# VHH binders against Phosphopantothenate--cysteine ligase 2: the designs that were tried, part 3

Target 1, 323 residues: Phosphopantothenate--cysteine ligase 2, of Oryza sativa subsp. japonica (Rice) (q0j7n5)
Amino acid sequence: MAADPTTGGGEAESFFRAAPPLRDQDRVAGDLADFVARHSGSGGGGRLAGVVCVTSGGTTVPLEQRCVRYIDNFSSGQRGAASTEYFLKAGYAVIFIYRRGSKQPYCRFLPEDSFLDLFELGEESDIQVPESHAAVVKTAIRNYRKAIDEGLLLKLPFTTIFEYLQLLQMVGTAMNCLGRQGMFYLAAAVSDFYVPWESMAKHKIESASGPLNMQLNQVPKMLFILRKQWAPSAFCVSFKLETDPDILLQKAEAALRKYGMNVVVANELANYKDVVVMVTSNGRTTVRRPSKEDDVEEQLIDLLVEMHSEHIMQLNQDVHKLT

## First folded at step 16 (VHH; from aa6 with Y52F)

Design bb1
Fold by OpenDDE, fold request of step 17:
Parts: C-alpha cells; sequence; structure tokens
Structure bb1 (fold): chain B 323 residues (1-323), chain A 119 residues (1-119)
C-alpha cells in the first residue's frame, strides 16, 4: 500500500504547529534569506558550483519543556564538518545546520578537551600558538575566515528535534528557488521518536516509586516532504547508519525508493570513517579511505559534486526541449 | 507585524532626481535582504535593486549607474536615490523583504509610492 503522501503532509503540519517556536527565528530567517538571495542567480558567470545544505550532529528529544532530561541521538558531527570543508573547497556555498557542541568545519584536528593547550603566554604576556600547532591552526583560521568573509558559510545551530526540523523546513523552502543548483547533504543523526510538546511535562519529572510510563511518537517523514514539497528539484543525499551490516544495503535501497533520494550513503557504525557505500538508482559505489591520514569524505564529495553537476545539466536539456 | 512604508514619490521632469524612503518595522531589519520593485502601468512588477546585510548591492541593467540603493540600519530605513530619471521610470515603487511566517516564506510589501516622470 503506497503510503498516502497526503497523510505525511498532514502529520508534518501538525508537528510544526505543535512545536515550540524556534529560538531567534526572526534573526535566523533574516540570515538565511540574505544568504540564499546572495547566492541566487549566480548561475551565469559566477564561480559558484551551487548551494548545499549540510546537516550535522545529533538531535535531542526533550522529556520536559523546561528541559533537564532528554534522549540523545548521538553523533559527533564528524561527517558533516568534514564534508562542509570539502564542499567549500569544491566551490559551494554551504548552509551548515549543526548540533550545538558538535564538530565544526576546520576545527576537526583541534583539541576539543584541551583547547588551552593550543595557546601559550609569551614573555610579554602575549597570546601565542606553540610551534607544533602553528601550521594547523593557521590553516584552519585562514580557511574558516575565508569562508565566512566571502559569505560562503552560514551556520545554523540546533539542539532539539524540534529546532532541527524547523530549520530544515525553513532552509528547504528557502532553497527551492535555486532549483537543481540546490543540494541537501543530510548527515545529521535524527531521532526517530519524540515526545510531543503538548503532552510533555512542563517541569522536571519527579522521581516516583514506580516506573515512568511515557509514550514516544514517531517523527514525521520529513525527507519525503523535502523531496516532494519543499525543494523538489534539489539534489538530495541522505545517510543510513546501521550496526548490522547484513541489513544496511537493503535498508539504504528501501530508503532511496521510499523517500526519493538521489543518493543514500550507507555506512556501518564500526567502520564509517573508512568505508561508505553510495546507493543510487543506477547501482552501488563503494568509497574507501585511501589512508588513515585521509578523509573518506574527500572522495565521497568529489563523486557527489560530479553527480550534482550532471543533475544541473539535465535541467538545461529539459528547457531546450520545451522551447 | 512586518510593516514597510514607502515615501518620497512625486512628479519630476526628465533628467530630474528623487529619493525614495522605506521605513521598516516588525522584524530585525539589519539581518534581512531588502528590495526595491517597481510596476509600470500595464507591466508586471519588476525587481530593480537589492541590498544585502553587508550592504552589497545588485541592480538591473536599466537602472544601473542611475539608481543607488542604501540602508540605514540604525533608523530601520532603506533608500533609493534615483538620478537621471526617464519617462520609462514612471511607476509605482515598492519596498519588499522576504519573511518567514507560520511555516512559509512570504514577500512583504509596502503600499508603494508613485513616481511620475513627465515633461
Amino acid sequence: as target 1 above (323 residues)
Amino acid sequence: EVQLVESGGGVVQPGGSLRLSCAASGFTFDRYVLYWYRQAAGIERELIASIFREKTTKYVDSVKGRFTISRDNSENTMYLQMNSLRAEDTGLYYCATPYWKEGKWEDYWGQGTLVTVSS
């Protein structure tokens, strides 16, 4: 029974209606609108390969409205951060939707827990970077500043499943005007289940003498809506992560068909840094990290950029057939 | 509520100048891209100028070199300086911005200000 596409839309609408308002929505919307507008129409003589929305990190599911406790769908954000760097290198403008506290572009090699080890005080109490880290830090700063100063990177933070999906909706619909020049690289780990906001406890749930009974609802299938409604012409890449390798590819193929993705990147938790499998309608392509010093994302992004280029070119053929 | 109010329109001779203003309220003005549109009689509304957050600007060819879009974020006001006006510049001029409301993007417009270039 083909899932009635109309039911998915209704569930999504209900979700958004019931969700808490996005923090700083006005500011976020302004920044996003400005970003998309700046990069719109550059298809003629401009150096821009396209605009890609990269999602990164994991979503939380609050158990309380005044949240003390939550369920975490954990992801370090490594995939999204690395991929963002390579998209920027490939000439894309990037909208980076990221989990607060997750890995950031150009910061992947910097110590997270020992940030102060990157700095030392000189004789005159000036801040210095040790020689051992100077090259890496310099490169990181240079690349990051370039991306920001040139207006090629917009960062949009989230924490909760509500915020993530609200941002995805906002970005998805904003990017619709870009048509086939738009890309979605959905590398975030998104919760499958959530506590509806209306039924959520307002305050910290108190310890009881008995078990806590809580019902979690299924998160609406927003990927389908993204593909069918928000940005139908965009090139869409999603990820499938499994712990069981025996079901991974079948699930990836099913997801490809079900949601209408251009590419589903299949990966196992045990070796996701070393190997991924790109699943498309045309078949499977395995991508392997060449060495431990390299990122699997480099080759992955190269392939995706090529595929996206082909995707863009197909539009030009359709327009010529209609004239 | 987002509000845009255009002013400064009037009658001017060919070769003359006008300065339009758009007073904005109800949104974080300094974060948004802003647009000037115009609509001549019997013609569809057209985008003529854009100003971004960083105050970079874009113009259509027909107004390039003659019109200057600017913004004062402290006053929440956008301007359009129009020089060397031509008869073809006659029309209703609108200020606009995209805005996110109730789960969708919409363009918000003012009521417009009329510019008439006539000898």
Scores: ipSAE 0.909, ipTM 0.966, lowest interface PAE 0.4, mean pLDDT 93
Fold by OpenDDE, fold request of step 17:
Structure bb1 (fold): chain B 323 residues (1-323), chain A 119 residues (1-119)
Amino acid sequence: as target 1 above (323 residues)
Amino acid sequence: EVQLVESGGGVVQPGGSLRLSCAASGFTFDRYVLYWYRQAAGIERELIASIFREKTTKYVDSVKGRFTISRDNSENTMYLQMNSLRAEDTGLYYCATPYWKEGKWEDYWGQGTLVTVSS
C-alpha cells in the first residue's frame, strides 16, 4: 500500500509543532537567509557551480526533556567533512549542517583529542607549530579561511533529531528559490525512531521504578517531504549504511524509489572509507578509493558534480522547448 | 514581532536627492539580509537594492551609481541614499527582510514611504 503522500505531510507538521523550539532560531535564520540570498542569481556570469547542503554526523534521540540519556546514531562526520572540502573545491557554496563535536572540514587530519600537541612555546613564549605539523596546519588554515572569507561556507550545528530536522526544513525551504542549482548531500546518520517531545519524561528516568519500557515512534519521512515540498527541483543525494552487505543494494534501491532521491550512496560499515556504490534510476556505479592516501569522497563528489551539472542543464532544455 | 518602518519619502525635483530610512525591530538585525523595493503606479514591485551581513551590496542597473544602500547595525536602521533622482524613480519604497516563522519563510515589509519626483 503506497503510503498516502498526504499523510506524510500531516505527520511532519505534527512533528514540528510538537518539537521543542530551535535554539538561536532567529540567528540561524538570519545567517541562512543571508547566505542563500548572496548565492542566489549567480547563475549568470558567476563562477558558482551551485549551493549544496551537506549534513554530517549523527543525531541523538533524547529520552528526557532535561536530557541525561539519549540514543545515539553515532557518526564521526568524516564523510560530510571530507565531502564539504571537495564541494568547496568544485566551486560550490556549502551549507554544512553538522553534529556538534563531529569532524569539521579541513580538520580531518588534525588531532582531535590532542589539540595542544599541535603547538609549542618558543623561547619568547610565542605560540609555534612543530615542523611535523606545520604543513598540515597551514593547509587547513588556508583552506578554511578561504572558504569563510569568501562566504562559501555556512556551518549550522545540531545535536538532537529535533534540531536536525528543524534545520533541514529551514534550509530545504530556503534553498527552494535556487531550483535545480540547489543540491542536498545528506550524509548524516539520522535516527528512524524518536521519542515525541510531549510524551517524553521531563526529568531523568529513575531506575527504582523497575524496568524501562519505552515506545519509540517512527520519524516522519522528511526526505520525501524535502523532495516533494521543500525543494522539489533540487538534486538530492542520500546515504544508506548497512552492516549486512547482502541487503545493502536492495535497500538502497528501495530508498531511492521510496523517497525519490536522485542518488543513494550505499556503503558498508566495514569498508565505507574504501568503497561506495552510487545507486540511481539508471543503475549502479561503484567508487573505490585508489589508495589509502586518497579519499573515496574525491571521486564520489566528482561524479555527483557531473550529475548535478546535467541536472541543471535539463532545466534549460525544458525552457527552450516551451519557447 | 518583526517590524519595519520606512521614512524619508517626499516630493523632490528631478536631479534632487532623498534619504530613506528603515527602522527595524523584532529580529537580530545584524544577521539578516535587507532589501529595498519600490513600486511605481501600475507596475509590479521590484527589488532595487540589497545589503548583506558583511555590508556587501547589490543594485539593479536602473539605480546603480545613483542609489546607495547602507545599514547601521547599532541602530537597527537601514538607509537608502537616492541621488540624481528621475521621474521614473517615483513610487512607493519598501524595506524588506526574509523571516522564518511557524515553519515557513516569509518576506516582511513595511508600510512604505512615497517618493515623488516631479518638476
Scores: ipSAE 0.910, ipTM 0.967, lowest interface PAE 0.4, mean pLDDT 93

## First folded at step 19 (VHH)

Design dd1 (from cc6 with D30S)
Fold by OpenDDE, fold request of step 21:
Structure dd1 (fold): chain B 323 residues (1-323), chain A 119 residues (1-119)
Amino acid sequence: as target 1 above (323 residues)
Amino acid sequence: EVQLVESGGGVVQPGGSLRLSCAASGFTFSRYVLYWYRQAAGIERELIASIFREKTTKYVDSVKGRFTISRDNSENTMYLQMNSLRAEDTGLYYCATPYWKEGKWEDVWGQGTLVTVSS
């Protein structure tokens, strides 16, 4: 029985109504509205390829309202961070929805454990970057500053599944005015289950002399709502990650049909850095990184940019036929 | 509650000048893009000027070179300096901003201020 698309909307509405208010909602909304407005209509000046929302990292499911304990859907954020760099390079403005503490654009080369190892003190106690890292750091700073100074990168942090979905709703609906110039690149690892806020313990759950019993509810299918309601004209890319390669492509194809995605990128946990499979209505395309020094995301984004360009052009043809 | 309140409208002769103000409250003013709209009699409301967070501005062609949109974040006030006014500039002027409320985007509007350009 195909889940009645009408039931999905009600579940989503209930979810958002019951969710805690988004931290700094007013600020986030202002920043987002400004960003979208600045990049709206810029298609006439030929310089902006589009606006893409990139989601990155994993969501947490709080077990307490005053959260001490949570369930983590872990993702390093490598995919989203790398992809953001390549989208910016391709001439996109990027809304980067990211997990706090996950990898950041232009910062992927930074040491995970000791940031200070990147720096040295010179003879005059000036801060220096070792020669071995100087070129990479310089390039990173240049690119990052350019993106920020030109207003091409908006970063929106999340931690919880509530925050993530709230941000996705805000961004999705905000980008609707961009029509086909809008793109969603949904590379975040999103929890499938959550503890409803209303049923959640307010305080730290006390240690008991017995097992902890909690019920987790299914997270509403927001991808469908994004495609059908929030941003129907946007080009949408989602990711499917599986540990079992035997079910990966089938699941990707199912997701494509179920949610109406333009592209589902299928990847295995064991080799997601090396190879991905793009699944579309027209077939499958395997993308492999050329070498270990290269990012698979470079070729992936090149292909997606081309597809998005075609997506934008189709609209222009339809408008010309109606006039 | 988010509020916008326009003021400064009046009657002016062609070639004259007016300065409109929009006082804002109930939101982080400095973070938002702000708009001036106008509505002439029998005509749909039209966007005429935009000012962004970084104080960059956009204008429609009909007001370029004559109107200047500005903002004072310390006073939560947006302005529209209107010079070289023409009869066709007559209308109700509104300030607006997008606002997120209860899971949806909506535009917040002021009550409007009337500008009449007549000889």
Scores: ipSAE 0.911, ipTM 0.967, lowest interface PAE 0.4, mean pLDDT 93
Fold by OpenDDE, fold request of step 21:
Structure dd1 (fold): chain B 323 residues (1-323), chain A 119 residues (1-119)
Amino acid sequence: as target 1 above (323 residues)
Amino acid sequence: EVQLVESGGGVVQPGGSLRLSCAASGFTFSRYVLYWYRQAAGIERELIASIFREKTTKYVDSVKGRFTISRDNSENTMYLQMNSLRAEDTGLYYCATPYWKEGKWEDVWGQGTLVTVSS
């Protein structure tokens, strides 16, 4: 039974209506609107290749409104963080929707748990970076600050499935004005199921002598809505992660068709750093990192940038055909 | 409630100057891009100036060099300094900002302030 595309919109609307208010919504909206406006219209003479929304990390599904316990959809954010760096390098402005606590652009090589180990106090109580880390830290700071100072990177944090989808909606609709110059790189690990906010326990669920019975609802098909309603002209890339390699490509192909994605990147949990498969309507392309020192994302992003460029150019041809 | 209130309009002779103000409330002013629009009689409303969060500005060619958009975040006020006014600058001037409400983007507008350039 082909899911009635009309039903998907209603479900999404219901989801958003029932969701808790986005934390700092006003600030987020302001920042986002400013960012998009600054990068709008630059298509004529400007150095910008486009605007890409990169989602990164995993969503949590709260079990309580006053959340103590949640279901985590695990993702380190490595994919999104690395990809953001390469998009910036490629001349994109990036809206980075990221899980709080996940990997950040230009911080991938910095110690996560030993942040203080990057610093030493000098004789004059000045903060210093050990020589062994100086180059890496310097590069990280330089690149990050450049991206921020030039207004090329907007970071929007999320934790919950609600926040993620709210941000995606906000960003998706904001980017619609960019048309084909907009790109979505949806590398976040998004929960397929959630506890509706309205039915969610308000407080911490008390310990019981028996099992906790909880029903999770399906998360609305927001990717479809993104493609069909929020940003129909944008180039959209999603990821499919599976633990079973035997079903991965089939699922990726199915997702491509189902949601109308331009590209579905298929990857296995066991080797997602080493190899990915780009699935498009035209076929499959395997991307492998050349060495352990390299990022598979570098080649992946190169290919996607090319594809996006082609996507943008198609608009120009259509306009010329109408004129 | 998000509100924008324009002021400073009036009658001025050609070559004269006016300063418009837009007082904002109900949102984090410092975070938002702000716009000045104008609408002449019988003409569609046009964007004439933009000021971004970092106080970078954009102008349409017709006002470049004559108009200056600025903002005071401490006062939640945007300004439009208009110099060397011309008859063609006559119109209703609006300030605007994008705003997110109830799951959609909308532009918030003031009521406008009338600028009349007449000899």
Scores: ipSAE 0.911, ipTM 0.967, lowest interface PAE 0.4, mean pLDDT 93
Fold by ESMFold2, fold request of step 21:
Structure dd1 (fold): chain B 323 residues (1-323), chain A 119 residues (1-119)
Amino acid sequence: as target 1 above (323 residues)
Amino acid sequence: EVQLVESGGGVVQPGGSLRLSCAASGFTFSRYVLYWYRQAAGIERELIASIFREKTTKYVDSVKGRFTISRDNSENTMYLQMNSLRAEDTGLYYCATPYWKEGKWEDVWGQGTLVTVSS
C-alpha cells in the first residue's frame, strides 16, 4: 500500500504557517546545522554507527495563547531517555527532542520526590554523595559529560504540539543530507488534535460563563511527510501502544504499511516495560527484558542498530551493482 | 536579514599570501558551522574549508596545510588565511552557512571576493 499522494502536504504547510514561531528558532537552527554537519558522512576511520533523532515525552495542546490551561498527552519520557543512552553506547550521535521536565538520559535513577537524598554534608561542610548512590552518580556524570563534550548529544526541548512539530520539521529536513545513515526513533506521545492558534482564546478562559464548548482540529499526519518529503532515505521507527492485545499487532502492521515505516514497535499498556514486539515487513520479533532490573530498551536498541546497519549497507550494494 | 560579506581579495604572486574575511550579520553567528567555497572559471563551487562552533576545522586535500580557516565570534567574522598561493587557487571565494527559512534549509552566500594569482 502506497502513501496517499493527495493528503497531508497542504494541511501541514497550513499548520506551520499558522503556528506561533519557535521562540529560540535561530539558536536551535544553528546548533542543529552545526551538529548535523559535524556528523555528515566524510568516510574513513572509526566513524559513527549513525545519527538518530529520538523523540520523547508528551506534547501539550494549549487552550489559550496566554496559556493557563492545556490538554496533556502524558509520557514520562522514560523510553526515549533510556533508548538515547543505549544509542550513545552503540556509537550513535543523538538528537533528543524532549518534553520539558521529562526523564533525561543518564538521569533516570533520580528520585521523583527526594532529589536531596543524593546529597549530604560531610564533616567539613563539604557537599557529598552518600555511598549508597556514589557509584551510579559517578557513572552518570562521566557518561553525560562524554556525550556532551564529544558533541554526540543535542537536546532540543518542547512543551507544545506547535513546538514539537516545528522541531521535527527542522530536524527531519536537516537529517535528509545523512541519507540512510539517519534514523528516526519516534517515541514521543504526540497529540492527534489541537486548537488552531488563530482561533484560540488569547487570555484565560473564564469558568463563570457557563459550559465550555471547544472544537479541535486534527494534527496533520506528520509520519507521511517525514517519510515521503523530509528524510525519505532514513530508517524510521514508530511506536504503537494499545490496551487491547487482540488488535495491537494488526494496528502495528497496518501502520507499517500505511506510513512506509521500517519498524513499528508494538506495546501493550499492561506490560510495556517488560516486552515489546518489533513489526517489520519480514515479520515480528518479540523482545523481553530478563528481569525487572533490566531495560527492555537494551536489546531493542541492539536489534534496531543491527537492522539500521543492514539498511545502510543496502545503498552501498546498490551502488556496486550499478557500476 | 541574514548577510555574509566577503572581503580581502586581490592580485597576488605565486607563493604569496592573502587573508580573506567574511563579515556576518542577522543570525547567531557563534552557533553556526561556516564554510569557505571556491569557484574557478568554468567549474562548480567547491567546498574548501569548514569551521564548527567549537572551532574544529575541516579542509579539502588541495588546500590542506596552506589555508587556515578561523573565526572571531566576538566580531561575527570568519577568516581564511591563504599561504603558498598557486595559479590554480585563482577564483571567486564565497563564505556560506546553512540557514533555516520557511520550512527549508538553504545555504546563505556572500557576493564573493576575487582572488587572482598571477606572475
Scores: ipSAE 0.782, ipTM 0.926, lowest interface PAE 0.7, mean pLDDT 87
Fold by ESMFold2, fold request of step 21:
Structure dd1 (fold): chain B 323 residues (1-323), chain A 119 residues (1-119)
Amino acid sequence: as target 1 above (323 residues)
Amino acid sequence: EVQLVESGGGVVQPGGSLRLSCAASGFTFSRYVLYWYRQAAGIERELIASIFREKTTKYVDSVKGRFTISRDNSENTMYLQMNSLRAEDTGLYYCATPYWKEGKWEDVWGQGTLVTVSS
C-alpha cells in the first residue's frame, strides 16, 4: 500500500551523515555487540526476563564546534537510574545510555554533601568509609559489581544530542536481533531542536553585541525510526511530561499513536516522583508510590515487566498499524 | 580495515583432530564477540560456536563436547579445536564478528578454510 515512514528516514540519514564522529566508537561498538550477543537466543536457560535499553538524563545542544556554550535539557537521571535497579532486580539485562554526570544505578542514596563526604583518610592516609555509611556503601558496591561482573549492565555515556542519537541508533539496530525480548525505556530528556554541525559556529559566540539570534533545526523523528525500522518487534516505552495536567493525558495518547509506542508513561512536573499514568491502547493505569520513602518506579517496573511478558507471547506485532 | 583470516583447514580421518585459527586486525579485538560458522556443500552457513570478551562460550548441540573455541587477545587470534571429527563436519569454516559501519551492523567474514573429514 501507499503509506510508509520514508520521510523521516531521509532526515535521519542526513543528520547522521553530518554529525561529528561518536567518541570511542570502536570500543563502544565492541562492548555493545558482545553484550547483545551474550543475551541473544536461549543462552539464559529461559531465566532472563528480557533485555532493556534505558535512556537517562538530558541531552545538550552545543552552540559552537569548539564548544563553550550549549542548551541543556536538564534531567537528573533519577528515573532512569532507579528504573535500571528495578529492571536488574526483575531479571533483565540493561543497556544504560546516560548523560555524563547524571544519577547512576545504586548511587541514588548519596548524601546531599559532596561525593568525598563518603570517604575519609585513616591512619597513614588509608582510604576508608565512615562507619555511618559503611553498610549502605558496601551494599551499593556489591550490587553494582554483581551487575557488571555477571554481564547484566552495560553503561554507555553521552553528553550531546549527536552522541545520544548515535548511541540510540547503534543500540536500536543491535537489539533488533532480540526481537520481542527487547525493550526500550526512553526516559531521557531529549532535545527537540539542535544546531546542525556544519552550520555551527566554530568558535565561542561573542556576547557584547546584544541579543543572540540563532536558527535551530528540528531533531529528526528518531522515536518513529526506532519503532518502525531499527527494532520493530521490541516493546517500546516513552515518557510524556507536562506542567499542565489538563492536556497531559491527551498528549500522551497522541504520542502513543504518533510514534507507535506500546506504553507512554505520563507524568506531571509537579509530582512526577509520586504518581505516573501508564497510557496504552487498552486504557490507562495509575501508579502511585505508597510513601515519600518509596520509589514509584518499583510498581511501574513490575507492571511493565508483566506487559512485556505478554508482548513476548504475541504472534503479530503489526497491531499498531490498525490502531 | 577490519580483516579476519582463517587457517588450519585440511583433510583428516574420522575421529581425528584439527585446530583452526582466525587472525584478526583493524578493531579492538578484546572487546568483541567472535564466531565460528561452517558451511557444508549445498546448505547455508550455520553458527557453531561463539566466544565473548570474558571468554565464556556458546556451542550448538552438534559440536558441544567435541569442539572448543578459545581466544588469545595478545595475538588477536581466535581458535577452534576440533576433536572427534565426523564426516558431517566436512565443510568450509568461517570466522566472523559484528561490525558497526555507516549506521549499520554487518558481519565481517573471513574467506574460509576447508575441512574435509573422509576415510
Scores: ipSAE 0.773, ipTM 0.919, lowest interface PAE 0.7, mean pLDDT 87

Design dd1 (from cc6 with D30S)
Fold by ESMFold2, look of step 19:
Structure dd1 (fold): chain B 323 residues (1-323), chain A 119 residues (1-119)
Amino acid sequence: as target 1 above (323 residues)
Amino acid sequence: EVQLVESGGGVVQPGGSLRLSCAASGFTFSRYVLYWYRQAAGIERELIASIFREKTTKYVDSVKGRFTISRDNSENTMYLQMNSLRAEDTGLYYCATPYWKEGKWEDVWGQGTLVTVSS
């Protein structure tokens, strides 16, 4: 299965042709085209460090067209949400492709089961935030609204593998015009297998029918297509997460070479908040948070921004020398 | 079907003014960046003005201060007010928008409206 990249393109074309239409495709396309156009050609005179597409959360594989049941690839979205905050702080514009219901930038402090604990009723039934949380909530609102209102954050939601890959294709091809100023930060937990839409049961699969037998198709090699066809000049970062540390770095190094990634971030499930290893063609760099009160993403993003800046300058230097 | 239709071109003397319109249909107009391009005889189309969803604008230096792009989202119409016209402004003027179709980004174009600046 050492397929030619052009052969993989045919499988991807078939996948998209058979996939259900993306919900709100026209509005999504408009928002994306506007966002990318706004941030194109602003180098040299602006403060924008780059444009990054962050993917976050996990995809589902529906088992019915009118879906009641699905296979879920778990991810809370912590990595993507935290990283988006640090990319914005570093002066990036961010396209945030996220699983509906996953962690959101500036909202990581919010309780999921106790959301109303953040609020109380004051005099005349005014809605207020208790003093104990007021500063954190004010800061989060300020940062979030600034990012949205200044056109620095575009949020694109998904649930299914079909939605995710259609969004990735749309964003990937749109970002090609950004050249080396574009970055992909692919932290989403993406399904490797799926049920083709036309072969999928239309309604809820009944459990009284006995054992369920199904065959899943492999998802096309989209990282390869993204890296080689959709946005070949972009700085591309992917993730490898394993429970078995003995194979983690080996798989990360293999992915680096196989897909032509600039960086593969390797981490173990048990300690992914504490330490990651950045794998590049130049070797490995371990990143550790100073304490449990810190985000490992802070230093990780600082290093990626530095590497991305070098990536941008490398092309400029090489082009200049050819003149 | 996505459609853009320009109008308002004509013949004008140097120093004069014209207002072009671009009527749009078939897409969520208010969400899209919109462009004006111009094409002089024998050369490639040149992007001259852009307007974003929140009505922020960009211009090339050759038209900055003389041309004003605007949009009316309630009428699905974009405009180009051209003042202090010069002979160099002569050409076909096109409106355009990027559009997502069948896995690709392609610009959608109008048919163009002719602006002639001559004595």
Scores: ipSAE 0.764, ipTM 0.920, lowest interface PAE 0.8, mean pLDDT 87
Fold by OpenDDE, look of step 19:
Order: C-alpha cells, then sequence, then structure tokens
Structure dd1 (fold): chain B 323 residues (1-323), chain A 119 residues (1-119)
C-alpha cells in the first residue's frame, strides 16, 4: 500500500507541534532570512553558483526531557565538513547544519584529542604554529575567513533530532524562493526512531524501578516533505549508509524513488571515505578517491555541481516553452 | 510580539525630502534583514529598498540615488531618507521583515505611513 502522501504532511505537522521549541529560534531565523535574502536574485550576473544546505554529523534521541541519556546516531561529520569546503570552492553559499562537536569546515586537519599539539609557545610566550603545520593552518584560516567575511557560510548547530528537523524545515522553506538555484546536500546521520517529547520522561529515568521499557516512534519522512512541499524546485542529494554492501544499492535506488531525490549517494560504513556510488534515475556512478591524501568529496562535489548546473538550465527551457 | 511601526509620512512638494522611520520590537532586530515597501493607489505593493544585517543595501532602480535605507541597531529603528521626491513616489510606505512563526515564514508588516508628493 503506497503510503498516502497526504498522510505524511499531517504526521510532520504533528511532530513539529509536539517538539520542544528550538533554542534561539529568533536568532536563527534572523540569520537565516538575512542569508537567504542576500543570496537571492543573484541568478543574473552574479558569481554565485547557488545556495546549498549541507547537513552534517549525527542526531541524538533524548530519552529524558532533561536529558542525561540519549541514543546517538554516530557520525563524525567528515563528509559534511569536507563537502562544505568544496562547495565554497565551487562558488556556492553554504548553510551548514551541523552536529555540535562534529568536524568543521577547514578544521579537518586538527587533531581530535591533541589540539594543543598544534601550537607552541615561543620564547616571549607568544603563540606559534610549528613550521610543519604552518602552511596548512594558514590556508585553513584564509579560506575560513574568506567564507565568513564574504557572507558565504552560515553555520547552524544542532544536537537532537528535534533541533535538526526544525532547522531543516526552516532552511527548506526559506530556500524555496531560490527555486532551482537551491541545493540540499543531506549528509547528516539522522535517527529513524525517536521518543515523542510528550511521552518522554521529564527527569532522569531511575534504575531502581526495574527494567526500562520504551517505545520509539518512527521519525516522519521529512525528505519527502522537503521535496514535495518545502523546496520542490531544489536539487536534492541524500546519503544512504549501510553496513551490508549487498543491500546498499537496492536501498539507495528505493530511496531515490520513494523520496524523489535527484541523487542518492550510497556508501558503506567500512570504506565510505574511499568510495561512494552516486545513484540517479540515469544510472550509477562510482567515485573513488585517487589517493589517501585526497578527499572523495572533491570529485563527488565536482560531479554534483555539474548536475546542479544542468538542473538550473532546465528551467530556462520550460519558461521558453510556456512563452 | 513582533511589531513594526512606521512614521514620518506627510505631504511634501516635488523635489522635497522626507525621512521615514520604522520602530521595531519583539525580535532580535540586529539579526534581521529589513525592507521598505510602498503601495500607490491602484497598484500592487512593491519592494523598494532592503538593508541586511551587515548594513549592505539594495534599491530598485526607481529610487536609486534618491532614497537611502539605514538602520540603527541600538535603537531598533530603520530609516528611509527620501530626497528629490516625485509625484510617482506618492503612496503608503511599509516596513517589513521576514519572521518565523508556528512553523512557517511570514512577513511582518507595519501599519504604513502615507507619503504624498503634490504641488
Amino acid sequence: as target 1 above (323 residues)
Amino acid sequence: EVQLVESGGGVVQPGGSLRLSCAASGFTFSRYVLYWYRQAAGIERELIASIFREKTTKYVDSVKGRFTISRDNSENTMYLQMNSLRAEDTGLYYCATPYWKEGKWEDVWGQGTLVTVSS
């Protein structure tokens, strides 16, 4: 029974109504509206290739409203962080929706647990970067500052599944005015299940009460809503990650059809840094990084940028047919 | 509650000047893009000027060089300095900002202020 597309909207609305309010919603809304407005209308003579929303990292599912315990959908944020750099390089403005504590654009070279090893104190107690890292750090700072100073990067943090989906809704609907110039690159690891807020324990669940029985609900299919309602004209890329390679491509193809994605990037947990498969209506394209020193995202983004360019051009043909 | 209140409208002769104000409340003013719109009689409302968070500005061609949009974040007030006014500038002037409420984007509008350019 094909899930009635009309039922999906109601479930989503119910989800958002029941969700806790987004922290700093007013600020987020202001920043987002300003960002989208600044980059709107540049389709004529402007240097901007488009606006892309990149999602990155994993969502948590709180088990308590005053959260001590949660279910984590783990993701380092490597994909989103790297991809953001390459989108910026390709001339996009980027809205980066990211998990707090996950990898950040231009900071991928930083040691995870040894950040201070990047720095030295000079004789006068000045902060120095070792010569071995100076070039990389300099480049990172330059690129980051450029992106920020030129207003090309907006960062929106999340932790919970509620926050993530609220941000996605806000960004999705805000970007609708960009039409085909808008792109979504949905690389976040999003929980499929959650505890409804209204049924969630308010305080820390006590172990003294015995075994914990908890029901998790399915997260509404927000990708479908993004494609059908929030930003119908945007170019949409999603990711499918599986541990079993035998089912990966089939699931990717199914997701492509089910949600109406332009591209589904299929990857295995074991080698997602090395190889990905782009799945489209036209077929499959395997992308491999050339070496361990390279990012698979570089080639992936190059291909996606080309596809997006084609997507934008198709609009011009439809307008000419109506006129 | 988010509110915008326009003021400063009036009657002016061609070639004259007016300064409109838009007082804002109920939101983080400094973070938002702000707009001036105008509506002449029998004509649809039109966007005429925008000012972004970083105080960059945009104008429609009909007001370029004559109108200046500005903002004072400390006072939560946006301004429109109108110089060299013409008869065609006559209309109701609105300030607006996009706002997120109850799961949707909506523009918040003021009540408007009337500008009449007549000899």
Scores: ipSAE 0.897, ipTM 0.961, lowest interface PAE 0.4, mean pLDDT 92

